# VHH binders against o26223: the designs that were tried, part 299

Target 1, 191 residues: o26223
Amino acid sequence: MKLLWTSQHIKVTVHIDGKVSKMDVLEAIKTRRSIRKYQDREVPEELIDKILDAAMCGPSAVDERPWHFIVVRNREMLEKIPEVHPYGAMVKDAPVAIIVCCDSSLEKIPGFWVQDCSIASQNILLAAHSLGLGAVWTGVYPLEDRVEGIRRLFSIPEHVIPFSVIPLGYPAENPGTRDLFDPDRIHLEKW
Below, E stands for the ipSAE of ESMFold2; O stands for the ipSAE of OpenDDE; V2 stands for 0.75 times the mean of E and O plus 0.25 times the DockQ between their complexes.

## First folded at step 21 (VHH)

Design AA5 (framework vhh_vobarilizumab_d1; at its last fold request DockQ between E and O 0.63; V2 from the best seeds 0.72)
Fold by OpenDDE, fold request of step 23:
Structure AA5 (fold): chain B 191 residues (1-191), chain A 121 residues (1-121)
Amino acid sequence: as target 1 above (191 residues)
Amino acid sequence: EVQLVESGGGLVQPGGSLRLSCAASGFTFSNDDMAWYRQAPGKGRELVAYISSGDFTDYADSVKGRFTISRDNAKNTLYLQMNSLRPEDTAVYYCARGESESYIDYSFDYWGQGTLVTVSS
């Protein structure tokens, strides 16, 4: 059985058995949306592995690759995340969440870890989408209350900084695509 | 042109109920997240309820169990059912479109003019 998800511009075919149509990178980028409604369906470990592989393929400052990932499937833990994340309510409904963290001990040049973890987080979103999953980036850093909340909840060491929480699942919503191209933001040769 | 027009506000006694409506036009309503905000006198605007395009919902703690956000895509209308109203619920209530793609909160790019809800004995 095939589930057809129609967006404004692109049809994505998702198979019940987890097989998805191939999506090119530009399509993934342009059609990705935050997904906060999920099916009552488990995400195969294979897909999570692919997503995490993608998360680690981005560049980082001097190739420091400071990122760590906590994969959360435990229902009790997923249900607790909204208690410390005011915009994380959808996490309790997701079959899995990935917490992107920075190990500060791996940082080679101060301050670039934010960019590194951002790249990793975005790659997670894109990979998830390309695989027929829905996800949303729920920001943690640099909001102190969220950082500390997630830290306590998952017993994250002091030298490790939680950066983002990304719930994932098979999507149960289909937000429209957006055209965000703005030629006024493009400057040729000079400002 | 995007338009959001709230209605249904008024005076109600504590413990009473109201249903707010927001008529949306100028965009594909079914594709967008929507929300209700409120602003009480002398206070900042705060999120009351959020609903995604797929009917995921989230609520402020202060209204959980009392308010229900819903949508009718065929009518391009957003609703807020408010039960067990309290004086502290007195505010101007705004409808908002969530076309923005934020990674830290629910972000919205269009707002209605608001409808006043007064809860008083």
Scores: ipSAE 0.787, ipTM 0.897, lowest interface PAE 0.6, mean pLDDT 92
Fold by ESMFold2, fold request of step 23:
Structure AA5 (fold): chain B 191 residues (1-191), chain A 121 residues (1-121)
Amino acid sequence: as target 1 above (191 residues)
Amino acid sequence: EVQLVESGGGLVQPGGSLRLSCAASGFTFSNDDMAWYRQAPGKGRELVAYISSGDFTDYADSVKGRFTISRDNAKNTLYLQMNSLRPEDTAVYYCARGESESYIDYSFDYWGQGTLVTVSS
């Protein structure tokens, strides 16, 4: 049932219900979906570390890297997020969530931190997907009630702005693939 | 090509129950997110209930505990069981379908024509 294989310098373990394999980056981008139902299964710290390492690899405006991440595993805190985040109902069922924040004291050029934190947030989604996890980006900024609610709930200081809440876990749903390519969005040479 | 046809609306007394159905065709029903929205006279559409492809559900606060969304993938049918109905539940109820990759709210790209629910003495 189980198949264990190694190459000369690489060890790969394959399980009956799962497969450890490398995913092509274009495939990961095209097949990633928002996942809102999770198995009742913990996510190892090692996977969270890999996801956050990937998040921090993104480019940022003049290398300002304004991002901070709050890793939330406490069940009571996860259950409180939907009380202040109307789009975050699935967070109560997730084994872990990552809150992406901007530390405005790290801004080097005003007004670009949203792009910076968006890059980090998308990298979290792609890294989670490549590791066999499912995730969904639930927006916080710029919706003031969500920003204030998340800031209060996690004791986030005034100069730090919560940007997104990303619950993740092993997926318990499979929404399938999409065909979203639209050639009318492509303009050669000029508009 | 995508079609959503609601049924089951009607006149009902306060405190009563009603079951709405939405027959779906023209897409892979089991892969998609579905929802019920409603539009009261003179108001915009509002989310009533959401169900993901894997049966994660979410409800508007005003209907929690009274309404239940469900789906039957073998019949390509979405349901809304409505209990303990109140006059403020009076609205046209719409079935909605989408892939829901929005990051700020649930979003849908196909809508039915709606079915009228009137809760009145």
Scores: ipSAE 0.713, ipTM 0.873, lowest interface PAE 1.1, mean pLDDT 90
ESMFold2, look of step 21: ipSAE 0.680; ipTM 0.859
ESMFold2 (binder alone), look of step 21: mean pLDDT 80; pTM 0.800
OpenDDE, look of step 21: ipSAE 0.783; ipTM 0.892
ESMFold2, fold request of step 23: ipSAE 0.624, 0.642; ipTM 0.839, 0.844
ESMFold2 (binder alone), fold request of step 23: mean pLDDT 80, 80, 80; pTM 0.803, 0.799, 0.803
OpenDDE, fold request of step 23: ipSAE 0.787, 0.771; ipTM 0.894, 0.889

Design AA6 (framework vhh_vobarilizumab_d1; at its last fold request DockQ between E and O 0.62; V2 from the best seeds 0.72)
Fold by OpenDDE, fold request of step 23:
Structure AA6 (fold): chain B 191 residues (1-191), chain A 120 residues (1-120)
Amino acid sequence: as target 1 above (191 residues)
Amino acid sequence: EVQLVESGGGLVQPGGSLRLSCAASGFNFKRYDMAWYRQAPGKGRELVARITTSGHTNYADSVKGRFTISRDNAKNTLYLQMNSLRPEDTAVYYCARDLWESYIDSLDSWGQGTLVTVSS
């Protein structure tokens, strides 16, 4: 294994064959950070496929898996996203973004699709991190202006609801780790 | 309600030092990343430094090697040690929660700021 450091001091472990070393699940969860700056480097399709595969592996209500994913690489489209999604300013600088959507026509129990898409979105973040990429969850739903903005921009039908926009790329920043364990939030047997 | 009160600003000569403090209340201070921002006259607010809950720090390039952000969780206080001050460091300095991991727009939580003037 070879340890690589980016100019931003991001540690990446690479196999001798040039592949990124696998990260265990707990490490991925613990060390993941939102990344909003990206290198001027394309993300291989293979990695996007792996990320999307992971995105589809989570549980869902009635196991319906109502999620859809729009993969955006077109520069013009990426640059337009911030116009309708202010919190997505960094999308214009990303080589790729995934828009997580729900097909509401597939929903069996009302309201659970939010949880379903959340699970998918989090899996995208974790998978990206485990593969040496940086990503950030930028919330779209339930902000109506953003939902409709993204809908119009990507010609999303009415029964499909855009949920999140997740830009991805090789990290160009290092936010550092966090210590968030809070035993005061843990109750044993009863409140 | 989140309250942040900055202090420690003042007039200092170029090459001088100041230490800013931010007293935090109304939230669990130790569970939030924190940041210093500044706003110079006629300019927008810019990030100066960040510190995570684990103590990891980041700095704007303009202040690297000169400024140090730190925190005392027991005192609910954020600090900014500023050394080798320059005229271009003149600004109102603000303390804020760094809601980096919010998947929605962060709410503005700013103090009144403290003025730092670097002049001969």
Scores: ipSAE 0.801, ipTM 0.889, lowest interface PAE 0.5, mean pLDDT 92
Fold by ESMFold2, fold request of step 23:
Structure AA6 (fold): chain B 191 residues (1-191), chain A 120 residues (1-120)
Amino acid sequence: as target 1 above (191 residues)
Amino acid sequence: EVQLVESGGGLVQPGGSLRLSCAASGFNFKRYDMAWYRQAPGKGRELVARITTSGHTNYADSVKGRFTISRDNAKNTLYLQMNSLRPEDTAVYYCARDLWESYIDSLDSWGQGTLVTVSS
């Protein structure tokens, strides 16, 4: 399981005329895209561990760290998600999904958990991208019908709030890059 | 207020061509990815083609090689060149902002669309 995978050293194969490169963080941020089509290929548990480690590195209000993560690999459960979350239709085709949740009993400052879980969710997307995976954030909170549907489906207790469902896998599509920088959004010194 | 006005539809024989236009206003057009959708009678709306702000394009398999999406940022206009038209292409065509990166479903503004009819 986890201990077995942790004891293994990762080896990187270096090509004769090239090498496996690390992605610069600014490149990762600018090139990450929502991916909704995936190869029929398993995502190793070790990669999920790395992604969740990254998710937990985010700042949180007064360091409250209210996040919990449900890792879903069971095919039957993945196929049920669209029944309560219709715009998560691609989840049925993903090898794995991560549900980001807030445990309100860990909340130290009321009303900031949404920011906290948003930070964790974005870190999941960036970490997945850096590992050669594609992911998409499908919003659950604050849509009450989706919150209750996901809570019911995964037996999530009332004090725990499902925030987002993030399917991921090796990408089977390329939506391309964008140029979104807009200088008119930048204000110096004052509005 | 966001406005998208489609034009250029009409009746065309199979094998013919049409060029659709979409005039955009009320937003910074060059900073948005754009898309064409179509809706055939009795069916749902489906994606036809998309183009990013950097010019990257994707097409539905049913139109690949026959249709070309393009944009003119100076004129705030999106285009769809439709060649080798088939009866299955008969639909109302709509342009829209491409919401690929939205983490929620949304209803964006839609115009009346422009009807394309392909028949003998």
Scores: ipSAE 0.713, ipTM 0.830, lowest interface PAE 1.0, mean pLDDT 88
ESMFold2, look of step 21: ipSAE 0.700; ipTM 0.833
ESMFold2 (binder alone), look of step 21: mean pLDDT 79; pTM 0.803
OpenDDE, look of step 21: ipSAE 0.693; ipTM 0.849
ESMFold2, fold request of step 23: ipSAE 0.693, 0.694; ipTM 0.820, 0.825
ESMFold2 (binder alone), fold request of step 23: mean pLDDT 81, 81, 81; pTM 0.816, 0.819, 0.821
OpenDDE, fold request of step 23: ipSAE 0.799, 0.801; ipTM 0.889, 0.890

Design AA7 (framework vhh_vobarilizumab_d1; at its last look DockQ between E and O 0.48; V2 from the best seeds 0.00; counts 0 for: pae O 9.7 > 2)
Fold by ESMFold2, look of step 21:
Structure AA7 (fold): chain B 191 residues (1-191), chain A 120 residues (1-120)
Amino acid sequence: as target 1 above (191 residues)
Amino acid sequence: EVQLVESGGGLVQPGGSLRLSCAASGFKFKRYDMAWYRQAPGKGRELVARITTGGHTNYADSVKGRFTISRDNAKNTLYLQMNSLRPEDTAVYYCARDAWESYIDSLDSWGQGTLVTVSS
């Protein structure tokens, strides 16, 4: 199967049509934007696999790797997420979402799992962007009502903590370029 | 302390124009995306226009071609030029720092608002 990239067609196919180019890592970091509108087009499983491979490449505290991922494609389940995550309304319009979770039984050092899952979540965003997809991190932890709501909805065990819900798909919006470099945030040698 | 002060609202007839201004202080204005929102009576706040630190603009479909957002980073001021005004544009207009990249909610700092009333 040949991968074809598309951002402009009205049809959804198993191919990604259009031109695909490799993206430099600094370019990916600088140009990634939160995307909340998606084309009516499926995301191939191959791309999800690549994104999750990238997610698991992040460092973790003492290599504890506490992350687990739930891949959600079922339309009914995606439509239920806003019922327990009110700021996740765009998730119902996404072709797929990834729920990043911490398995607390894998913690080797208490409390660093938040950093670990944040790293995995950001890697998902960057990998998706590099593959021509758009994504957004919608926060779950530490908001107790969202944590419990997502846990209930997806039958997540008590020792597993849902951290973030990341809807993704081919983008249907362009939030635009930014200039965020601020030299005043840089302190040489000391504060 | 972040402060956003809107001005330029008022009563105008349909087809008229107004220019809203927002004076910003307490933060590095040029490093933040900015937005205008509006809230009609009994409605939630809705996005009207957005402008990034890179100069890219986005508009609600209902105002495209009629409204223009702009910024003057030297004066720490955000603008909304509103042309061809319609009665449905009647609302309180709010200047806001845009929290597009927030991963918890979309709310950030808001001004007090300025009332725009369009009626004949």
Scores: ipSAE 0.658, ipTM 0.816, lowest interface PAE 1.3, mean pLDDT 89
Fold by OpenDDE, look of step 21:
Formats: structure tokens, sequence, C-alpha cells
Structure AA7 (fold): chain B 191 residues (1-191), chain A 120 residues (1-120)
């Protein structure tokens, strides 16, 4: 019995007129949640383009911009991702997924690509949220089995490292708000 | 060490009520989403109810309108008020800490469970 969580009113302020309500940056950051359930609704290419644009706007070490993005809409491929990603079950239910990769040949300073791709991944999440979509960061790197699984599945060259898989879709769940502020993690001047 | 200890289970007649409690320790309770799961004999574990740090609640369709999840952050305690109990509600009920934002889509902590039996 698929426990269908009744879709509480995700105030997806889908303004009737197709205009995605603009969300300010702080609101996007504070209200973003991982979304693992999606509507049976296609995500317009325009939104994906906006998300990818945002993904490429983050800083990178020495401006190396090592990131590449695989946009996956093929249902068969989406359904195969969980086979190589044990915690990627939701990917099969998403209308689209973005695979963030690093081209190691673009690295100027070794090792910073993890930060670069993390920033890109986070920007994807924030942009998606601001556009009324739900997304979740499923980690690939540094787990070798996942890295190799995704590599084989998408015929990714050896010099390119899959970093994350991010399914996206219109949200079919509302996890609610969180209070994540922790003053104990703040140190003044010294530890 | 993260500890979750469920209590309040027992035998109840159909239409009866029970209130489950989960005492949490070893972590900052108020910072975590919490959930109740249940596992009936011969069945898989299923989500019953979830409550976020912000107090947002979600329920399985099977329990919606009958069960209420709540939390007392001051007491580090999670509650499940179960009303209008049915035989099909018979299960071991588990308290769980939700690691929602982790790379692992899994609950990272479970209690020992408390048995709820609904029978005439």
Amino acid sequence: as target 1 above (191 residues)
Amino acid sequence: EVQLVESGGGLVQPGGSLRLSCAASGFKFKRYDMAWYRQAPGKGRELVARITTGGHTNYADSVKGRFTISRDNAKNTLYLQMNSLRPEDTAVYYCARDAWESYIDSLDSWGQGTLVTVSS
C-alpha cells in the first residue's frame, strides 16, 4: 500500500499566469528543503535553462569552472540510476535529473573541484526552489561504487568525475520549515 | 549516544485510544524532524506520521484524521495520539529521527518500538 501522503497544500504559489513568483535569495535559502516526491508534470526546458544558468554563476577556484551538466529526461535512464545509486530511488519518479560532473582536465588547482561542483549543485537546488520546483542532492562523489556506476551508465569519460545527481520536479510533498540556526556553531574571534 | 525510547503501547479495543511517547536523548531534539513508523506482522515498516522542526505535520492516508503527531522540545519528547483505533493499526510503532537533509535518504536513529494491539 503506497502510503500516499496527502499533498498538503504546497503553497506553490503557481500564479495562474505561469509567472514563477520571484523569491528573494534569503527566502530561498531558508525555505529550501529536499524534495523527493514529484508531481506527474513535466518541467519546462526554460526552467532547466535558468537552473543551469544559476549553476554556472557560482565561484570556482581560480575561475576554473570545471563543471559539466548532464540533463536526463529519458525515462529508461532515470529508472536505471537507482540501480547504481542506492539512495537515488526518487530519481525514477522525477521528470528530469541533472548530473553534475567535473572535467578534471579543467582543474587549475587540484582538489578544489569538489568545492566548485558543490557550489554548482547548491545553486541548482536554490534556483529550483525559487522557481517552484523541488529537488534533492544525491551524493555520488566520493563513493567509488556510485561514481563508477554513474560513469558507466552515462558513458562518462575517465577524466570526468560524476559528482551529484539532482532530480527535479514539481513538488508533491511539503516537508515544512526548519530552524537550523545553531549559535553553538558560531565562534567569535577564536574557537 | 542517540537514544529513542518509545512507550505507551498496549492492548486496546477497536475504537479505543492510545497515546505513544518517545523520549529522545543524546542529540539536539529541536533541530531534527521526527517521525513515527509502524511495522505490522509480515509487513514492511511504513511511515505513520512526521513532524518537522517547524511543527509541520504529515500523515499517512490510513491514519489521517485519527492520529496526531506532536512534539515537546522542552521535554525532548515526541507524541502520537491515536484515536479511533482499528485492528489494522496493530503494529510495533517506532520513533525515528529523520535525517532528511543527509545524503542518505534514511532515518538514522530508531527506538526499540512499542507494540500496539487493537483487538476485540
Scores: ipSAE 0.010, ipTM 0.295, lowest interface PAE 9.7, mean pLDDT 87
ESMFold2 (binder alone), look of step 21: mean pLDDT 80; pTM 0.816

Design AA8 (framework vhh_vobarilizumab_d1; at its last look DockQ between E and O 0.42; V2 from the best seeds 0.00; counts 0 for: pae O 8.3 > 2)
Fold by OpenDDE, look of step 21:
Structure AA8 (fold): chain B 191 residues (1-191), chain A 120 residues (1-120)
Amino acid sequence: as target 1 above (191 residues)
Amino acid sequence: EVQLVESGGGLVQPGGSLRLSCAASGFNFKRYDMAWYRQAPGKGRELVARITTGGHTNYADSVKGRFTISRDNAKNTLYLQMNSLRPEDTAVYYCARDLWESYIEHLDSWGQGTLVTVSS
């Protein structure tokens, strides 16, 4: 399938056997882009497992690890997500999505679960990118309509809070690279 | 305040050329990806071309080979060279930033647009 957008390819070598070349951490961080177009290609379970493993490797407040993950491959469910998430249109085009959730019963310190789930979500994005996949973080929390929509759609219990929906797939676009470094955002010793 | 001001639109015959400009101010232009969008009458706004901070370009299939997006960071200006224009290129053309991190409908960094009319 020809990429809809042709730009200089971020050097992610995906081997025919599904093996991906290793990407260093800084490269992954610097070259990651939100990907909202996907190939008509399934993502191997092995890659999802690696991504989820990475998602669980981030720090959490007092090691509370409040995160849960719903892996969605069902086409009907993927197609329903945009109905409750107005900016989740691309989810219907993805072969898989990960819904990051917080089990509030696991929270040890109130409020830090947002940070914990954010870290998990970012690790999903970075891991996906390093594996030659494209992904995008679609925010659910703290928008109540989205939270409730996703909750109902996936029968998520009340004590569990959906945090983000992350569609994943082989990229069908190449946004290119960005230079996001801004020295004006750096303050030495004091503001 | 972020400002984007498009110019260069007009009436042109099929096969003609136009060059659009977008003057940017109120932000660090060189740090943002930039794009051209267009909206034809009765149609939704669509991406025409984009250029990253690194100079990478992408084009809609409909304009590929005919349009060229470029930027001059020193002048805070985005350009769209349009060659071999077709009637179907008739639209209001908009300059925009931050297109890849936000949904298009959330973007507030649009100019007023410049009208391009391709007609015999």
Scores: ipSAE 0.014, ipTM 0.316, lowest interface PAE 8.3, mean pLDDT 86
Fold by ESMFold2, look of step 21:
Structure AA8 (fold): chain B 191 residues (1-191), chain A 120 residues (1-120)
Amino acid sequence: as target 1 above (191 residues)
Amino acid sequence: EVQLVESGGGLVQPGGSLRLSCAASGFNFKRYDMAWYRQAPGKGRELVARITTGGHTNYADSVKGRFTISRDNAKNTLYLQMNSLRPEDTAVYYCARDLWESYIEHLDSWGQGTLVTVSS
């Protein structure tokens, strides 16, 4: 891997499926879209490893790192998720899903685990995008029926809280780019 | 409060054309993706077309090549140009914000709609 760009931004150069890929981090953040349709194509374990590595690189409150991840590839399990998670219907069509969980026994400062797991979840989305995959965050926490349904389905202990379900795969749709910068949201010095 | 007011519907012969408009207020229109939906009698609402804040468009297969979605951010207005109309295009047409990036379900308000009738 090598840096190919000026000091104004950093390019991440990676090898994907026998070719060199580059994506500026700001480009990745701005172009990532929720992808809910996937090709009938497996996602290599190596890419999942890279995505989870990225997920664990996020900051957390006092470095508590409360996150755990369940990688789901089993077709029967993926097909059961919509039965307990109504807005995760696309999960049945994904080659793989990642369930982001909080282990509350790892909390060092109560109440920050939601931010911690949100950071890990967003890193999964960005890493998947940079690797040529599409993903979508489907909300589980704080919807109690979804939390308990996912917990039951995957035998998750009471002290572990499923936070999000993130199906991913090679994209089969293109939602398009957006222009979202809004200067009215920026307040200089004070509100 | 979000307000979306559709207009431009009417009775048209097969093969004809109509242009629908949607006047938007109560939100920063240029920063929202937008969509057209339609609802035929006795059926549920279906997506017709969407357009992002960046100008990218997507269409339902049933209307590709015949309909064009566009927007005018200066007028806070969404458009749907409908050409080569067919009887199966008969429906009430609604505009809405396209909340593609929501990670939870969202129930949004619908306007009055505008009726398009294509008589064979």
Scores: ipSAE 0.691, ipTM 0.822, lowest interface PAE 1.1, mean pLDDT 89
ESMFold2 (binder alone), look of step 21: mean pLDDT 81; pTM 0.821

Design Z1 (framework vhh_7nfr_2; at its last look DockQ between E and O 0.66; V2 from the best seeds 0.00; counts 0 for: pae E 3.1 > 2)
Fold by OpenDDE, look of step 21:
Structure Z1 (fold): chain B 191 residues (1-191), chain A 124 residues (1-124)
Amino acid sequence: as target 1 above (191 residues)
Amino acid sequence: QVQLQESGGGLVQPGGSLRLSCAASGFTFSRYDMSWVRQAPGEGREWVSYISYGGKDTWYADSVKGRFTIARDNVKNTLYLLMDSLKSDDTAVYYCARDAFDLYSEHGSPFDYWGQGTQVTVSS
């Protein structure tokens, strides 16, 4: 019995007619995948603005909003990121990358900035996906070599902590979807 | 071609010490994180130690913490594992692995290249 894995081609119908088809939020969450291959195509500034708007819409501890974003389009800089970021090879192939940073001077409660920047990073990924782009979260913090490497490369001040590098572009791969639901991770009332 | 070659394994008594080396070639060694992984007979592969490309970040499995030290020489393209206070449970083939550690990887192995391994036997 040949189990024909029918690869359900999720037809992301990118309607060409400029109307960004509104992806349902649950659909965006469930169908999002890390994309590491990109088309040789520029990402419009309008899309980056929408992504950054989404990145700033997440909650933060006591509304501290400690995040900053570096938008990198310069080809030379994109090509240098892999030198200080292992497994950042795909960044050199992306038309744009966003570096999510924390300004520690904006922290009201110590340590929650990691959650805040994580929320911002995830919103970037979801927004990108909903707009027909591919992206991947490459971790920087808390690895000191990566933090310091990115800091030096982009002349980031000491009180600002680079958190993640997120390359973005039109996807040149389709990894498919996966089901990550695990009922064993759900506990009712007690552990 | 990427090559990793381990050396320094052997037979040692409990409480003894060994130094493993891994010679790397075919890639820019200083740009990659590296790890040691071991496999005991009949057991799965166990992550032993990690070191970042610049050597500032290190990690140790609980089983070896305080006894093993990972180090690297980026000029010599060499990874090291200093093993002190060796125990019988440390008996395994030790592999040098190039780390493809994607913290948010969705596709499996954190390593993309491995050496052939070096045998470490701890026995009285």
Scores: ipSAE 0.606, ipTM 0.833, lowest interface PAE 0.7, mean pLDDT 90
Fold by ESMFold2, look of step 21:
Structure Z1 (fold): chain B 191 residues (1-191), chain A 124 residues (1-124)
Amino acid sequence: as target 1 above (191 residues)
Amino acid sequence: QVQLQESGGGLVQPGGSLRLSCAASGFTFSRYDMSWVRQAPGEGREWVSYISYGGKDTWYADSVKGRFTIARDNVKNTLYLLMDSLKSDDTAVYYCARDAFDLYSEHGSPFDYWGQGTQVTVSS
């Protein structure tokens, strides 16, 4: 097939400060923070493509891959999200948002789509962070008011379930890192 | 300026009923999730019930499930707590609180504004 994916397809490096940049995965996981303030700066389509590629790399129940993504750049649409999401106010200030959805017609095992879309959502956060962007996962599912509001706003069909809204952009804040390790949460051999 | 004003508390015998109200002003009430929180003498604050901004999602603490009902009237900007089958353990100051329930937030407290509270006392 002439459209075969190659290993070089995902090796595009991004230049930051004129240097090739690569973030270790443990560093990305430990340093990622929810970012709710963004610079007035566009996010190139290329970066969104890389983020969505990463989102789709996650495992899913029996490889069902139930996720769909809505990329929102339209200013008027972004500004309407707070009307249906009480604490989505930062979305109106973001240059772009990604809505993670489940297409229930793709489920092979009922109910595992929540885990599947959670994995995709976290991958979006980590990929955005690794590319020098900030993001936050604003919750939609399982709150019926939020699900209904987002579905109505974006004309999402009833068999498709909006799961999360993730605004992102170049960060305009730095909340620092946290030490959250708690050995009391670790149980060896049994509870 | 956000204002929350509770009313409807009082003294009631075990097995009795009360209806608490919370009048909201200074913000668009219909855009915010709301909760009731209570504080018994000598105890910390205990979350009681939650209702989403449109009223479709409600949750209750295990201690009150089946006895309390949260409701809201977005036309009158009023939050309610209907309390049935009251027990002595329900004795507390009850607070109306604006809920900051934004899921997956690294934010601390889930409540950003509180009322003054209304006393509920259940005694024989």
Scores: ipSAE 0.383, ipTM 0.751, lowest interface PAE 3.1, mean pLDDT 88
ESMFold2 (binder alone), look of step 21: mean pLDDT 81; pTM 0.821

